# VH-VL binders against 7-cyano-7-deazaguanine synthase (queC), part 14

Target 1, 227 residues: 7-cyano-7-deazaguanine synthase (queC), of Persephonella marina (c0qst3)
Amino acid sequence: MKQSSSIIILVSGGMDSAALLWLAKKEFDKVYAVSFDYGQKHRVELDFAKKLTEEAGVEEHFIAEVPHLKGIKGSALTDRSVEIPSEEYPEGPPVTTVPMRNLNFLSIAASFADIYEIENIGIGVHSVDSPYPDCRAEFVSAAEAAINASSVMVAKKKNRITVYTPFLGMTKTDVLRIGLELGVPYEKTYSCYRGTIPPCGECATCRQRIEAFRSVGLEDPWFKKER
Key: E = the ipSAE of ESMFold2; O = the ipSAE of ESMFold2 at other seeds; V2 = 0.75 times the mean of E and O plus 0.25 times the DockQ between their complexes.

## First folded at step 3 (VH-VL)

Design q01 (from a04c with light chain A31T N33R; framework fv_anetumab; at its last look DockQ between E and O 0.02; V2 from the best seeds 0.00; counts 0 for: pae E 17.5 > 2, placed apart)
Fold by ESMFold2-Fast, scan of step 3:
Structure q01 (fold): chain C 227 residues (1-227), chain A 122 residues (1-122), chain B 111 residues (1-111)
Amino acid sequence: as target 1 above (227 residues)
Amino acid sequence: QVELVQSGAEVKKPGESLKISCKGSGYSFTSYWIGWVRQAPGKGLEWMGIIYPDDSDTRYSPSFQGQVTISADKSISTAYLQWSSLKASDTAMYYCARHRGYSYETDAFDIWGQGTLVTVSS
Amino acid sequence: DIALTQPASVSGSPGQSITISCTGTSSDVGTYRYVSWYQQHPGKAPKLMIYEVSNRPSGVSNRFSGSKSGNTASLTISGLQAEDEADYYCSSYTSISTHVVFGGGTKLTVL
């Protein structure tokens, strides 16, 4: 159903946000995208986010800087002295955790929503496969409440902003099945935490991605014999 | 206007040290990789290496690793290429260039400096 | 030595079309869409003509086009003009030692 409804999607360049972007293009009249430069080691992810949003044909793609997250010590995603693990996610928050990352991202997206009078904010969280605290239903509910309590657009227009989380409670395999049906160009997605080209195939995100494709009877486009 | 301005020509003797500069203006200097490209007289282009000024993440081609040092001072929007001990074979035009993409792997050099001619002779 | 192979020279007359090839391997041109083309006039810095195989920067004539098939990328210049006379370089990322390489360059003569 496409109305005059609008959404801004948090696009990382990875598989889940790509599936979300394609789903949003099907379900919303106007789709905007925002991607975040927070000093991540995998800078190449931003190049893939730009390609994905260009192909999807969004109204506007914003790149927002998050300077206070740049150079965070102790996180493997931003601290070059901390190696990206070549293991499955450990018990508890992993060393790849960036403090309050999704909270910062949703707050920034909410600012764009107020400026452009956008009624929905889309984030590709899926709790059953995520070790990160800010990917859970409890967090999403609290963030949505805070956004609505502080929104100028909501106060003036009496319309609520919805944090759109269609993949909450799904596995990465479930999200991949949806994306494949929607025609997501997965060869244009990038997930490696090490930021290498080609992807390392060893970090938790590479392993999770490879297994998701295997579970649906496919090879990851990055690791195909001739790619 | 987006531009890269390089330091002037240098004439040096073998064994001397040298540091040449590349100053960016008209854009967010810390948000783009700056690469160095060498061109020996009458020869082709050679990629030397690249730096991301915000965190000084630096990558070298195998041919230039250990031969030069690439650095940047983001407070003055300037990248540097330096030699501890010059050789006659270092005689060349040296270009700095801004990389278009967030990753140096995935895009091209869109803005080029005018070049710094380095001549090493006795 | 890791290098992209270009012909040393090509020539054409005004109004003709010419094509310059850039041949690599499966670790660069054959796998990645990260091929760019640069034009260099004598005594001048290079100018970006094509990026990511086939994209033109703003201000570059649509007479310049790029393509790729297998391990070979191509730059085609249609409606050749005297000012197109220059050296042309391709470049690509290579996953071998994770760096960027240039082709040897092609001298285009317009006569």
Scores: ipSAE 0.451, ipTM 0.797, lowest interface PAE 3.0, mean pLDDT 86
Fold by ESMFold2, look of step 4:
Structure q01 (fold): chain C 227 residues (1-227), chain A 122 residues (1-122), chain B 111 residues (1-111)
Amino acid sequence: as target 1 above (227 residues)
Amino acid sequence: QVELVQSGAEVKKPGESLKISCKGSGYSFTSYWIGWVRQAPGKGLEWMGIIYPDDSDTRYSPSFQGQVTISADKSISTAYLQWSSLKASDTAMYYCARHRGYSYETDAFDIWGQGTLVTVSS
Amino acid sequence: DIALTQPASVSGSPGQSITISCTGTSSDVGTYRYVSWYQQHPGKAPKLMIYEVSNRPSGVSNRFSGSKSGNTASLTISGLQAEDEADYYCSSYTSISTHVVFGGGTKLTVL
């Protein structure tokens, strides 16, 4: 039978995953999505992820629970005793680091890929401006190797699972430009790590998002001025 | 005044038990990991393990797993290091130290106790 | 056990700059690992001098600086002074043993 190209996309509801989702709808025949509930303060992002996957028209959108990440000490995203910073992120991994987040997520996505025989796993990482180690090319290469070594589908078919990272080597502004060209509905994306509605406008992710829009001559849909 | 104050020096014989203490003051004791570090006479620093006092989440160096017990009593802002049966090789200075951040993997020890000298000899 | 490698001793004259190295592997000192440095005077507890490779805590002189290249972290002390004479330890988290590790220590002698 004729083989269709398929991909499962890690969708967080944020700008980068939205751009990846729209790009994947252009580039692949079948697009699946997976989102993760790991007890993050900003769980509202899952509601935005669902809105995005419905508009894009994915084959199926899975919600995977990751309870062992819930309540992790020392991460501002899950530990209530750690404040979400208002200041710009320092060099190196910021206080909002959830240990091994993308490795956990890729391993779960790989399980879905094995079960549903999906040949590609998409993640919206870019390394140029990222302080997170699990957003770097070294990580992606190692994770892809581990997935292929572990995959029952690969072992049986002697085929390959590709970790699709089209934004690697790009800035957040570069990714935003791609999403704008693709028609991503950025008013339906959510980036705030504090989980508020409306977004707080103060955390590092809100500031980065606002600056990215300004750098392309636009206002962030969430923070547009009157008139 | 942020400080860690440790219990006094101990002189023990092999086979005896011992529990030494580390009391924190001037900060939120339950919000920081507390580590234990050994320094044998004339030797370097050796990480033994850590505890998060709020829930007693405890992690050990592989070299010390099963050799010591780390515990805390958050009601009195105190961490403990204990041996059920001391050996002569346990003779060392023992420091407690607070991690600067909330994750012991990505930060450093910013506040140190004065040390507790433990001498184990026949 | 995997240890961070430091020279056993270094020396310098007052006013000189000296550098203490701390060499490990990609799993403990590499590009994305944090390294910290401690100063210990005889009979005293260690003191944090550098965290996160290159950051100084409040109260630490700007004569102390940290850097990293490949699998080697470096502590540099400029304008060496008599009070800098002490033992210096680096530390990092190692993925092989899943714990914090210290280097063997370096005795700095001010001539």
Scores: ipSAE 0.000, ipTM 0.425, lowest interface PAE 17.5, mean pLDDT 82
Fold by ESMFold2 at other seeds, look of step 4:
Structure q01 (fold): chain C 227 residues (1-227), chain A 122 residues (1-122), chain B 111 residues (1-111)
Amino acid sequence: as target 1 above (227 residues)
Amino acid sequence: QVELVQSGAEVKKPGESLKISCKGSGYSFTSYWIGWVRQAPGKGLEWMGIIYPDDSDTRYSPSFQGQVTISADKSISTAYLQWSSLKASDTAMYYCARHRGYSYETDAFDIWGQGTLVTVSS
Amino acid sequence: DIALTQPASVSGSPGQSITISCTGTSSDVGTYRYVSWYQQHPGKAPKLMIYEVSNRPSGVSNRFSGSKSGNTASLTISGLQAEDEADYYCSSYTSISTHVVFGGGTKLTVL
């Protein structure tokens, strides 16, 4: 018999969060999900996130609005005056950096974890060399410490909260292989930062996705006609 | 003074039921997990399960799930370990222990009961 | 499913330092975050000596210290004394499950 264990995962509708969702369904008894609406140009991802969580069969899928981030200028993801680049990522943090995005998201997810007494918060970060500061191992460690220092569940001495990052140190190809083994329906995932249907195929995220499928000898479900 | 006091030694036959107790004193009983640990004669420590008495959240080792019942009565600051049908292989020392939660000061079993020896023989 | 491996026995002379290892059988995130060490004299209940890898509870001698490297936690006892002769157990609590695991135990003999 399986012991009760719970996780809330950040589900964006993309490949990495989908792989995490399917892995969590295998590893945990109760799986919750949270997705964020922060005014991103690619808000269509939320529709894909809802479809994924329905198919996976989560206990509950929360949609949290983060209106503070909608007004921040200078990010290509939230500022209409800044264009989503067609080029591959440049040196340093890209223009698609939303300031402290994952810090905001983890803090909100931690509130749900405290209320539901969920021991684990899952996030699909997978590279120590990410161009986004809030996707790196050192960030994850610091965020976990801050969450535990703030947690009512921890103050009651009932449980600690762990930030579950099973893909850290992996490549996008590694994560894709895990998801394929788990049966992730990649045709129901969405990666494009421009939010177009069909995906633009031009932004760095679209190119990375296409390359990941090619590297395992498969075609990206969104771009099969071109392959 | 913080302590856990367990019920006395038991001698039983296979098939009999048994419920042993662990009474906490000197602290807020409902604010700490209580765990049960088995030690067969001459063998190591085996974690059996843990209970949070405030809401009876109970978690078992896979090896003991369905084999024993862990419970608590918070009104008398007492945790219990019980068998519906004892086996000879249940002969062991049984300890209860307090877990000071998962806070930064003591994330471990910091207070132990004296142990209850259970002997099951025909 | 965490499994912790300890040497069956270690020995040392009075005044020396000794180290007892506790090694996980596989790597995983969260493994050994909450490693603790217990001392048990014959016929007695275990006593907590080290928690959270390296912290000593109040009343535990500063001769006892803990550390971690990779998948191995270590308990070091400096200035060995006759009273240190006992069984020592490591334990871990994984964040992925509520499963607590004890190592197999190490018998420390003071020569």
Scores: ipSAE 0.006, ipTM 0.584, lowest interface PAE 9.2, mean pLDDT 83
ESMFold2 (binder alone), look of step 4: mean pLDDT 89; pTM 0.927

Design q02 (from a04c with heavy chain Y104W, light chain N33K; framework fv_anetumab; at its last look DockQ between E and O 0.08; V2 from the best seeds 0.00; counts 0 for: pae E 17.7 > 2, placed apart)
Fold by ESMFold2 at other seeds, look of step 6:
Structure q02 (fold): chain C 227 residues (1-227), chain A 122 residues (1-122), chain B 111 residues (1-111)
Amino acid sequence: as target 1 above (227 residues)
Amino acid sequence: QVELVQSGAEVKKPGESLKISCKGSGYSFTSYWIGWVRQAPGKGLEWMGIIYPDDSDTRYSPSFQGQVTISADKSISTAYLQWSSLKASDTAMYYCARHRGYSWETDAFDIWGQGTLVTVSS
Amino acid sequence: DIALTQPASVSGSPGQSITISCTGTSSDVGAYKYVSWYQQHPGKAPKLMIYEVSNRPSGVSNRFSGSKSGNTASLTISGLQAEDEADYYCSSYTSISTHVVFGGGTKLTVL
């Protein structure tokens, strides 16, 4: 009887997923969230994800464990013997690559979407030239096709499932501007891949975040100078 | 043969009620969204809303929410558009149309009815 | 207010290629792959020409093609013919579920 639209958002606790969460609260009637515990060194991000979803007021926030990723060797994010680099990303997949991470995450989110008849799955990917293959437009298109081919809701011809990527093709700065306009509480977001408190300020994600704030004339809440 | 056949033209006065119909044949009626589109004389197309006949899940354009009722009777493969109180500004051609895709193409209307002209005057 | 903007009219000579634009927002054309194009001759129901940005239904001439860049979708008609003279509408799915918006329409005149 009442028009209703739903989305499930992949929420990491970082800037991009926070901006997406606030945008989704504006654009959709029902907003769900899912976060993933895959053994990442920066697991503290899940605490920030919980704070964000509580403040945004989502219908439900699922925490999904991904045990097969917890012991993956060769990724700086899950293998304690591999250090998180301070340098720019190298040629090819960076050492921080967790194999097929977003494919795993989207498939799990799609299971929730199919069961609850949620027609949108939101992911905060941006940047055309991301060093992560699973953050690119080509990947998103392929994943959406696979999800729709697998979906019972789609098989009964009711609706399609859309992978909602409103930031695709944007810079980190562009996404930050959107989040600022939406009122995202960036002090409650966390980006550091090293998982430290305070954030390390040295890894690629910390540096990108700091520079994005500077480019809009603001200081990163984590790295402000005291008066 | 896949087709949508609409009820005939209507001439009404402001304040009267009206229910027009759209009968689908040649396909699994309950497995496709059916939409309604308005076109005022000499004007463009306006999306009014859609219904999934199997469970009556109904979506409206914000411009038409609360202004019309979209319904379906799946036992006779028929969708309806209904006004409780017509206005002169409701004078238009009304089309029903079937969504093409059940997978990734639900946003396109591939089969259209012939249209029902509704005239509300004086 | 979310509206798809089309030029009111375009014209071309037989044999030319013409392009009709359809500009939306990041919440419709930009975010989704659900742009479609309809042709409507006077007194007739619309006919689907392009769906999902660039796909042609069976029976639609390959002279019709579609594309998208950013928030703008385009319909291109190559080898323009007299029978192509009609009104053309774009449409797009928007983030509000199955909510669809139409463009204002473009009258194509074949000179």
Scores: ipSAE 0.006, ipTM 0.542, lowest interface PAE 10.6, mean pLDDT 84
Fold by ESMFold2, look of step 4:
Structure q02 (fold): chain C 227 residues (1-227), chain A 122 residues (1-122), chain B 111 residues (1-111)
Amino acid sequence: as target 1 above (227 residues)
Amino acid sequence: QVELVQSGAEVKKPGESLKISCKGSGYSFTSYWIGWVRQAPGKGLEWMGIIYPDDSDTRYSPSFQGQVTISADKSISTAYLQWSSLKASDTAMYYCARHRGYSWETDAFDIWGQGTLVTVSS
Amino acid sequence: DIALTQPASVSGSPGQSITISCTGTSSDVGAYKYVSWYQQHPGKAPKLMIYEVSNRPSGVSNRFSGSKSGNTASLTISGLQAEDEADYYCSSYTSISTHVVFGGGTKLTVL
């Protein structure tokens, strides 16, 4: 019935990965975490990821470098000459798109899963209307298939690796509600793509976060008048 | 075995140039911010500025902006602090230090160099 | 420039507890959890004792603890020992000029 299980969670330091981490701590016996340094302007997110994994009490928190993504030209997240937008996501992939980001991340997480014999890989993607191709259901399905076809652990043990995506089909507000119920310390999360302290409050992800809190009758801990 | 080793003490005259160094070892030099801190004789610590060696992203305290240049050569794991024209008021101990976090705002200096004493006198 | 205010000196007897205060503003100590504390013995480089208000680096005695309330951070040293005699500096990020500032320092004397 209730199976002994382990999971490795992709933890960015943001709201969605924090909610996933807290959910995983309740649903799995052993929880590992991996975070990625790909040269993002918002490196501070890694400091917040560390705070979250320490509070949650994960088995181990890996920091994986992805040097081939550093300095990718044309992405606002890695190219210092490209500004982070202050407006809503436009039609099509936004300038903040990093090529194949989640595919790179899932493949690296899958290597850890193979080595540590972890049967689940968690990623906090949500909403089928995401502007990023690598946050959609069709991507997750394809990635899971590729991981299982490539896994030595799966071949040897005749089991499967599951890409755990409990927030797929949910809105940002839905995920926030779940995290609030789970007791996620949102003051220890960071969402801003500009990497500023305090967060800029004007990039798309800052505005989405602010709107999500407002929708549940709260203020974002970063933008409350009393902190 | 994580270390920051600074260049030796300097005795200079006003108007001379100077470049002091801070070499990191035992860790991934390009993955951490390196800062510079001044301590005048008998005085407290002053944050001068910081650099991320991988891309040379450099930030200065307003008090030191335009007064010094912070730079790094990642090929030899070395950060630098330099003056184009020293003043007697530049006489101080200068420390380099590594931040433990991925951002210089959210964390603190966990590894310090031994210091470089700079004496500027006529 | 922004300054953090520390008492110039504090003292205590061996075995006592003492606190060192670090008072800033809403734009630094009050706003953020990025307060750190450093110990400096004469002629030596500073040593990190507390980061992020209350976290202790590996190898730092649990006699050292940190906290903050409003615009004031505090370093508490329990069970004072002769070796604790040193200068202590707080530091904080400030958003006003987007940099880090140090306090003026506090000389701790163990009597």
Scores: ipSAE 0.012, ipTM 0.652, lowest interface PAE 8.7, mean pLDDT 86
Fold by ESMFold2-Fast, scan of step 3:
Formats: structure tokens, sequence, C-alpha cells
Structure q02 (fold): chain C 227 residues (1-227), chain A 122 residues (1-122), chain B 111 residues (1-111)
């Protein structure tokens, strides 16, 4: 049975947010989506986010610009002079870190939630030991508290906004198993930080994606032999 | 409403430098890739390259890499195509075009300039 | 360089349907849904007719349709009209050298 609630999903075009989007379509009556233009090198992810939300049949898909994150120096995702690493994530914040990115994203999504009277915000954070501080359970709890303390909708209706994080503590393989069962079209998802077509296969996100598919006995649609 | 306006026709001699322009109006210029397409007299279209004006991320066709320079001045919503030394074989119509996709690999050119005819003869 | 192959010419009568082919490789037309089609009348800039294989931009007649099978994309024009007489170019991203390529163009004559 679906919840009698609305949700807005943060959709990147990648595997985890795609699984979240399909899960939300199963569990909620009305699903909205928001994607972010923050000057990321992998601009192509926005093209995939648009196709995924269209196929899922969301109520509305918002593209939010985050101009203050555009051109941030020192981050490999936004600074064209910094190379995207081909190695797996080291311990601690990697060079692909964009300062407070998920905090900015959740704040913007919360504004849409307030305007459209949406009671849930979905974000596809999954690793309990994430190298990014703004992907951890403690961050999610603090953000949810701040959102509820500042929401006009919550103040008027006395219903709380929930930050919906069904994948916390899961691996990419766990999330992929859920998405496969839900029928996510993974050939329409894109994860590469380098933003190349085809995906590079060497950055941390490509490596994690390839390994997740291998772990369930499948080949990544982007790297299937004889494709 | 949304349009690209290109500079006027040029007549040059081999060895001369040239810079032609493409001015966008009616949209957020920094939010779209601008591509350059060449068409030699009586021939087909050739993709030369593309630039994202907000950060000057530029991609070239292998045939044109090192032969031309693509640049943009976002303060005046103008993209440029430049030659340091023209050849007779550069005689062609040059079009600028706005790309619809967030990424230059996807989608298509939706808005085209009127073209700049460049004639290079001795 | 020319990577996509189109017939040099095609012809049809008013009211008929014609199809223009665009053949590439497994690194462009065969790999991606990024084929576009442009119409060019003499002395004019190209006009976008189809993007991403089969999508029409606003203002383009539904007489124009696109499809793809294997390494070949096709533009079909139904109910041919005199104003359809033009050159048609296909285009696709190619991963072999990471650029965009055009077909050689097809001249449509409406008799």
Amino acid sequence: as target 1 above (227 residues)
Amino acid sequence: QVELVQSGAEVKKPGESLKISCKGSGYSFTSYWIGWVRQAPGKGLEWMGIIYPDDSDTRYSPSFQGQVTISADKSISTAYLQWSSLKASDTAMYYCARHRGYSWETDAFDIWGQGTLVTVSS
Amino acid sequence: DIALTQPASVSGSPGQSITISCTGTSSDVGAYKYVSWYQQHPGKAPKLMIYEVSNRPSGVSNRFSGSKSGNTASLTISGLQAEDEADYYCSSYTSISTHVVFGGGTKLTVL
C-alpha cells in the first residue's frame, strides 16, 4: 500500500538516486524531483536525470541552479584544473568534495517542499562510512531538525517533514539489488565523475558501479561485452 | 526571441589572421554550449568544436584541433572562432549554433546563426 | 572526417513517403541514442528536425519521424510537400575520437 504522502527526491541521474526514485514511486502517492546544476564536470548527469524522471512519471521535475558552488576551486568536481582521481576513495574527505553540497541541496529541496506542501524529502545517501561528512546519519538527523525548525508548512500544519533515507547503512550492491527488483532502467543511469561518453570506467564512482553489478552476477550496461 | 547573430562576410589572403563572432541574445548565454560548424562551397556540414561559455570548457574535432581557436566572452554574450594563419582551403560558410543538451555529446543544435562567409584567395 | 554515410539523393512525389538512411558504426549510431537530423534549404542555415533519434522539437511537423536499427538511423517524411525539398543531414556523437560527426547529406527532390 502506498503512503498518503508527497515526497520530493534529489535525483542526480546516477544509480542510487534512480533506485530511490523508483522506490518512492512505489511508496508515495505523489513524487516530485529536483536536480542540481552546480557547475559539475559531469553535466551529462542532468540529461540522464531528466530522462529518468520523465520515465518514472513524476508530478514535476525542478532544476535548481546553485551558482555559488559553480567554479569552486580545489574540488575535482567543479575545478577544471583539478584531475578526477582514478584511484578508490582514500580515508577522509577526497578531492572530489564540494563543501556542504548535500546541506545546500537539502535546504533548496526543503524550500520546494514548503512551497508545494510536500512532507518528505528523499536523498540517496547509503554508506555508513562515507568519506563525505554530509552523507552520514548524524548530518541527516541534524538537517531534518533544522528543516523542521524553519518550515512554514510545519508551523502551520504541525506535520513534520521527514528526510527519507532508506539506503543509509547500505552498500551500492545492496541498493542495486533493490533497484533491480523495482525494475530500474540502469542503462539510463550515469555515474561517471569525468562526465565522458562512454563513462571512463576508472574513477571511484565507475569502479564502485562496476563492482556492484559484478557482485549481483551482472555486467554494467555501459560496459557489457558486445554492446 | 532567442537568436544567434554572426559577424559579416570576410575576404582574406592566405597567411592572414581572422576572428569571427557569434552573439547570443534572448537566453542565458552562459548556460548553453555554443558549437561551430563549417560548410565548404557545395559540400556538407563539418563539426569543428564547441565551448561552454561559463567556464570556457572547449572541445575540438581532431581535424580542427590546432587549426582554429574557439573562445567566448561571457560579459558580452559572444563566442569567437579564430585563425592565426588562413589557408585557401578555409574558404567556407561558418555557422555557430546553440546546443540543447547539458552535455555536448547529447541532444542537438536547436538555434543556428545566419552564417559568416569566409573567402580566402590570393 | 566523414563517419556517417547517407545516400547523395532521394526523390518522391507529393503525398508519398520517403526514407533517408544514415549509417555509422558501433561507436556512434550503433552505441548511442544521440542521432539528430537537420534540414537545409538553399542559402539558409540548417534547422533542427529530429533530436535523440526520434524526438521532434516544437514546431516541427509530425510528418517527420526518426528511428534507428543497429548502426543505421532513418529519417522518414510522410505526405511529401514541395517545401520539403532540401538537403538533409544526420549527426551523431562518436566515442572513437570524442567529437560530433555529420553525414554527407542527402538532397531530397520533390517531383
Scores: ipSAE 0.425, ipTM 0.792, lowest interface PAE 3.2, mean pLDDT 87
ESMFold2 (binder alone), look of step 4: mean pLDDT 91; pTM 0.939
ESMFold2 at other seeds, look of step 4: ipSAE 0.000; ipTM 0.503
ESMFold2, look of step 6: ipSAE 0.000; ipTM 0.406
ESMFold2 (binder alone), look of step 6: mean pLDDT 91; pTM 0.940

Design q03 (from a04c with heavy chain S103D, light chain A31S N33H; framework fv_anetumab)
Fold by ESMFold2-Fast, scan of step 3:
Structure q03 (fold): chain C 227 residues (1-227), chain A 122 residues (1-122), chain B 111 residues (1-111)
Amino acid sequence: as target 1 above (227 residues)
Amino acid sequence: QVELVQSGAEVKKPGESLKISCKGSGYSFTSYWIGWVRQAPGKGLEWMGIIYPDDSDTRYSPSFQGQVTISADKSISTAYLQWSSLKASDTAMYYCARHRGYDYETDAFDIWGQGTLVTVSS
Amino acid sequence: DIALTQPASVSGSPGQSITISCTGTSSDVGSYHYVSWYQQHPGKAPKLMIYEVSNRPSGVSNRFSGSKSGNTASLTISGLQAEDEADYYCSSYTSISTHVVFGGGTKLTVL
């Protein structure tokens, strides 16, 4: 039987958060979703997040604005003067890094969890190959501790808020295998950092996505007929 | 200084009732969950259930639900594990333990009692 | 059957490092950061060694470390000493029946 616990999922519109959303629908009785508008160049992913949450049948889908991250200088995701790289991720944090992005996102999600009495916050981080400091196990553990030290719900209900990270030790290929088994509609997911339709196929996220599909003997739905 | 002290060893016959105790000292007894863990001779640890003494909220493992009763008396900082009718298969070491976390599912048992050996034989 | 799987035994010599695995499913070890490790000497109550995957309680030697990858948690003991000879148990929350489960235990022998 499904557990009676509730969860709020951070949904980006990408393939990892889509796999997480479908897994959450299997494991939790009540699934909520939150997506973030932080002025990212690939804002079109929010349209895909809306369609994915509609298809999954979540209790409610929240869109949270993060105005202080809009136009942040130095990040290729938000600074128009910085080109999105076509090469794979370099050593160390890449130019697509938005400072403290996941910390901002988890704190906002925690506010929704506290208000709606949601016991779990789901984030689709996979740390095996991550160059981002805020995608690692140490960060997740520290963030969860801070959330619980701050929660009115936790103080009143004696229930803890859990940060649910089922993909933390996995590669993108491992996550894809799970999503395929769950029936995720990957043709409705979007990962391109450039925000183009169709996706560019050249940025780091497009390359990782194409390679993940090839590693399981499939073609990425976006590029199925191209070769 | 923080400790859990359990009642002494028991030798019983099948069908008899039994109630064993676990007394906490050196901390706020009502602020922590107290769990019961069983270890049959030569076997591993098995989680039986847990109680929050302040409101007597009690949770059981499916394997032990209906087989034992867990209770607490916060006025004397004592938790209890009780059988209405013992079976030979109840022969085991029984540990009580204090749960570190606010929520019973998410943390660990940091303070353990010394154990109560229960022997059930005809 | 939902159970955490540990090897029945592991052995090492003084000064060596050994690792004990604890394998579960996506409903326990794989999805939650709530893995604990306990040490039990013969005739004694268990002692908490690691909580929340990798945290050590005060008084536990830094020779003991914990980690997790996918559905498998690991306890590593470096600089192995004779007094480390004991049974080791992992535990995790499981969402399947909303309770805590233990692994079957691993007997560590120091040669």
Scores: ipSAE 0.000, ipTM 0.415, lowest interface PAE 20.8, mean pLDDT 82

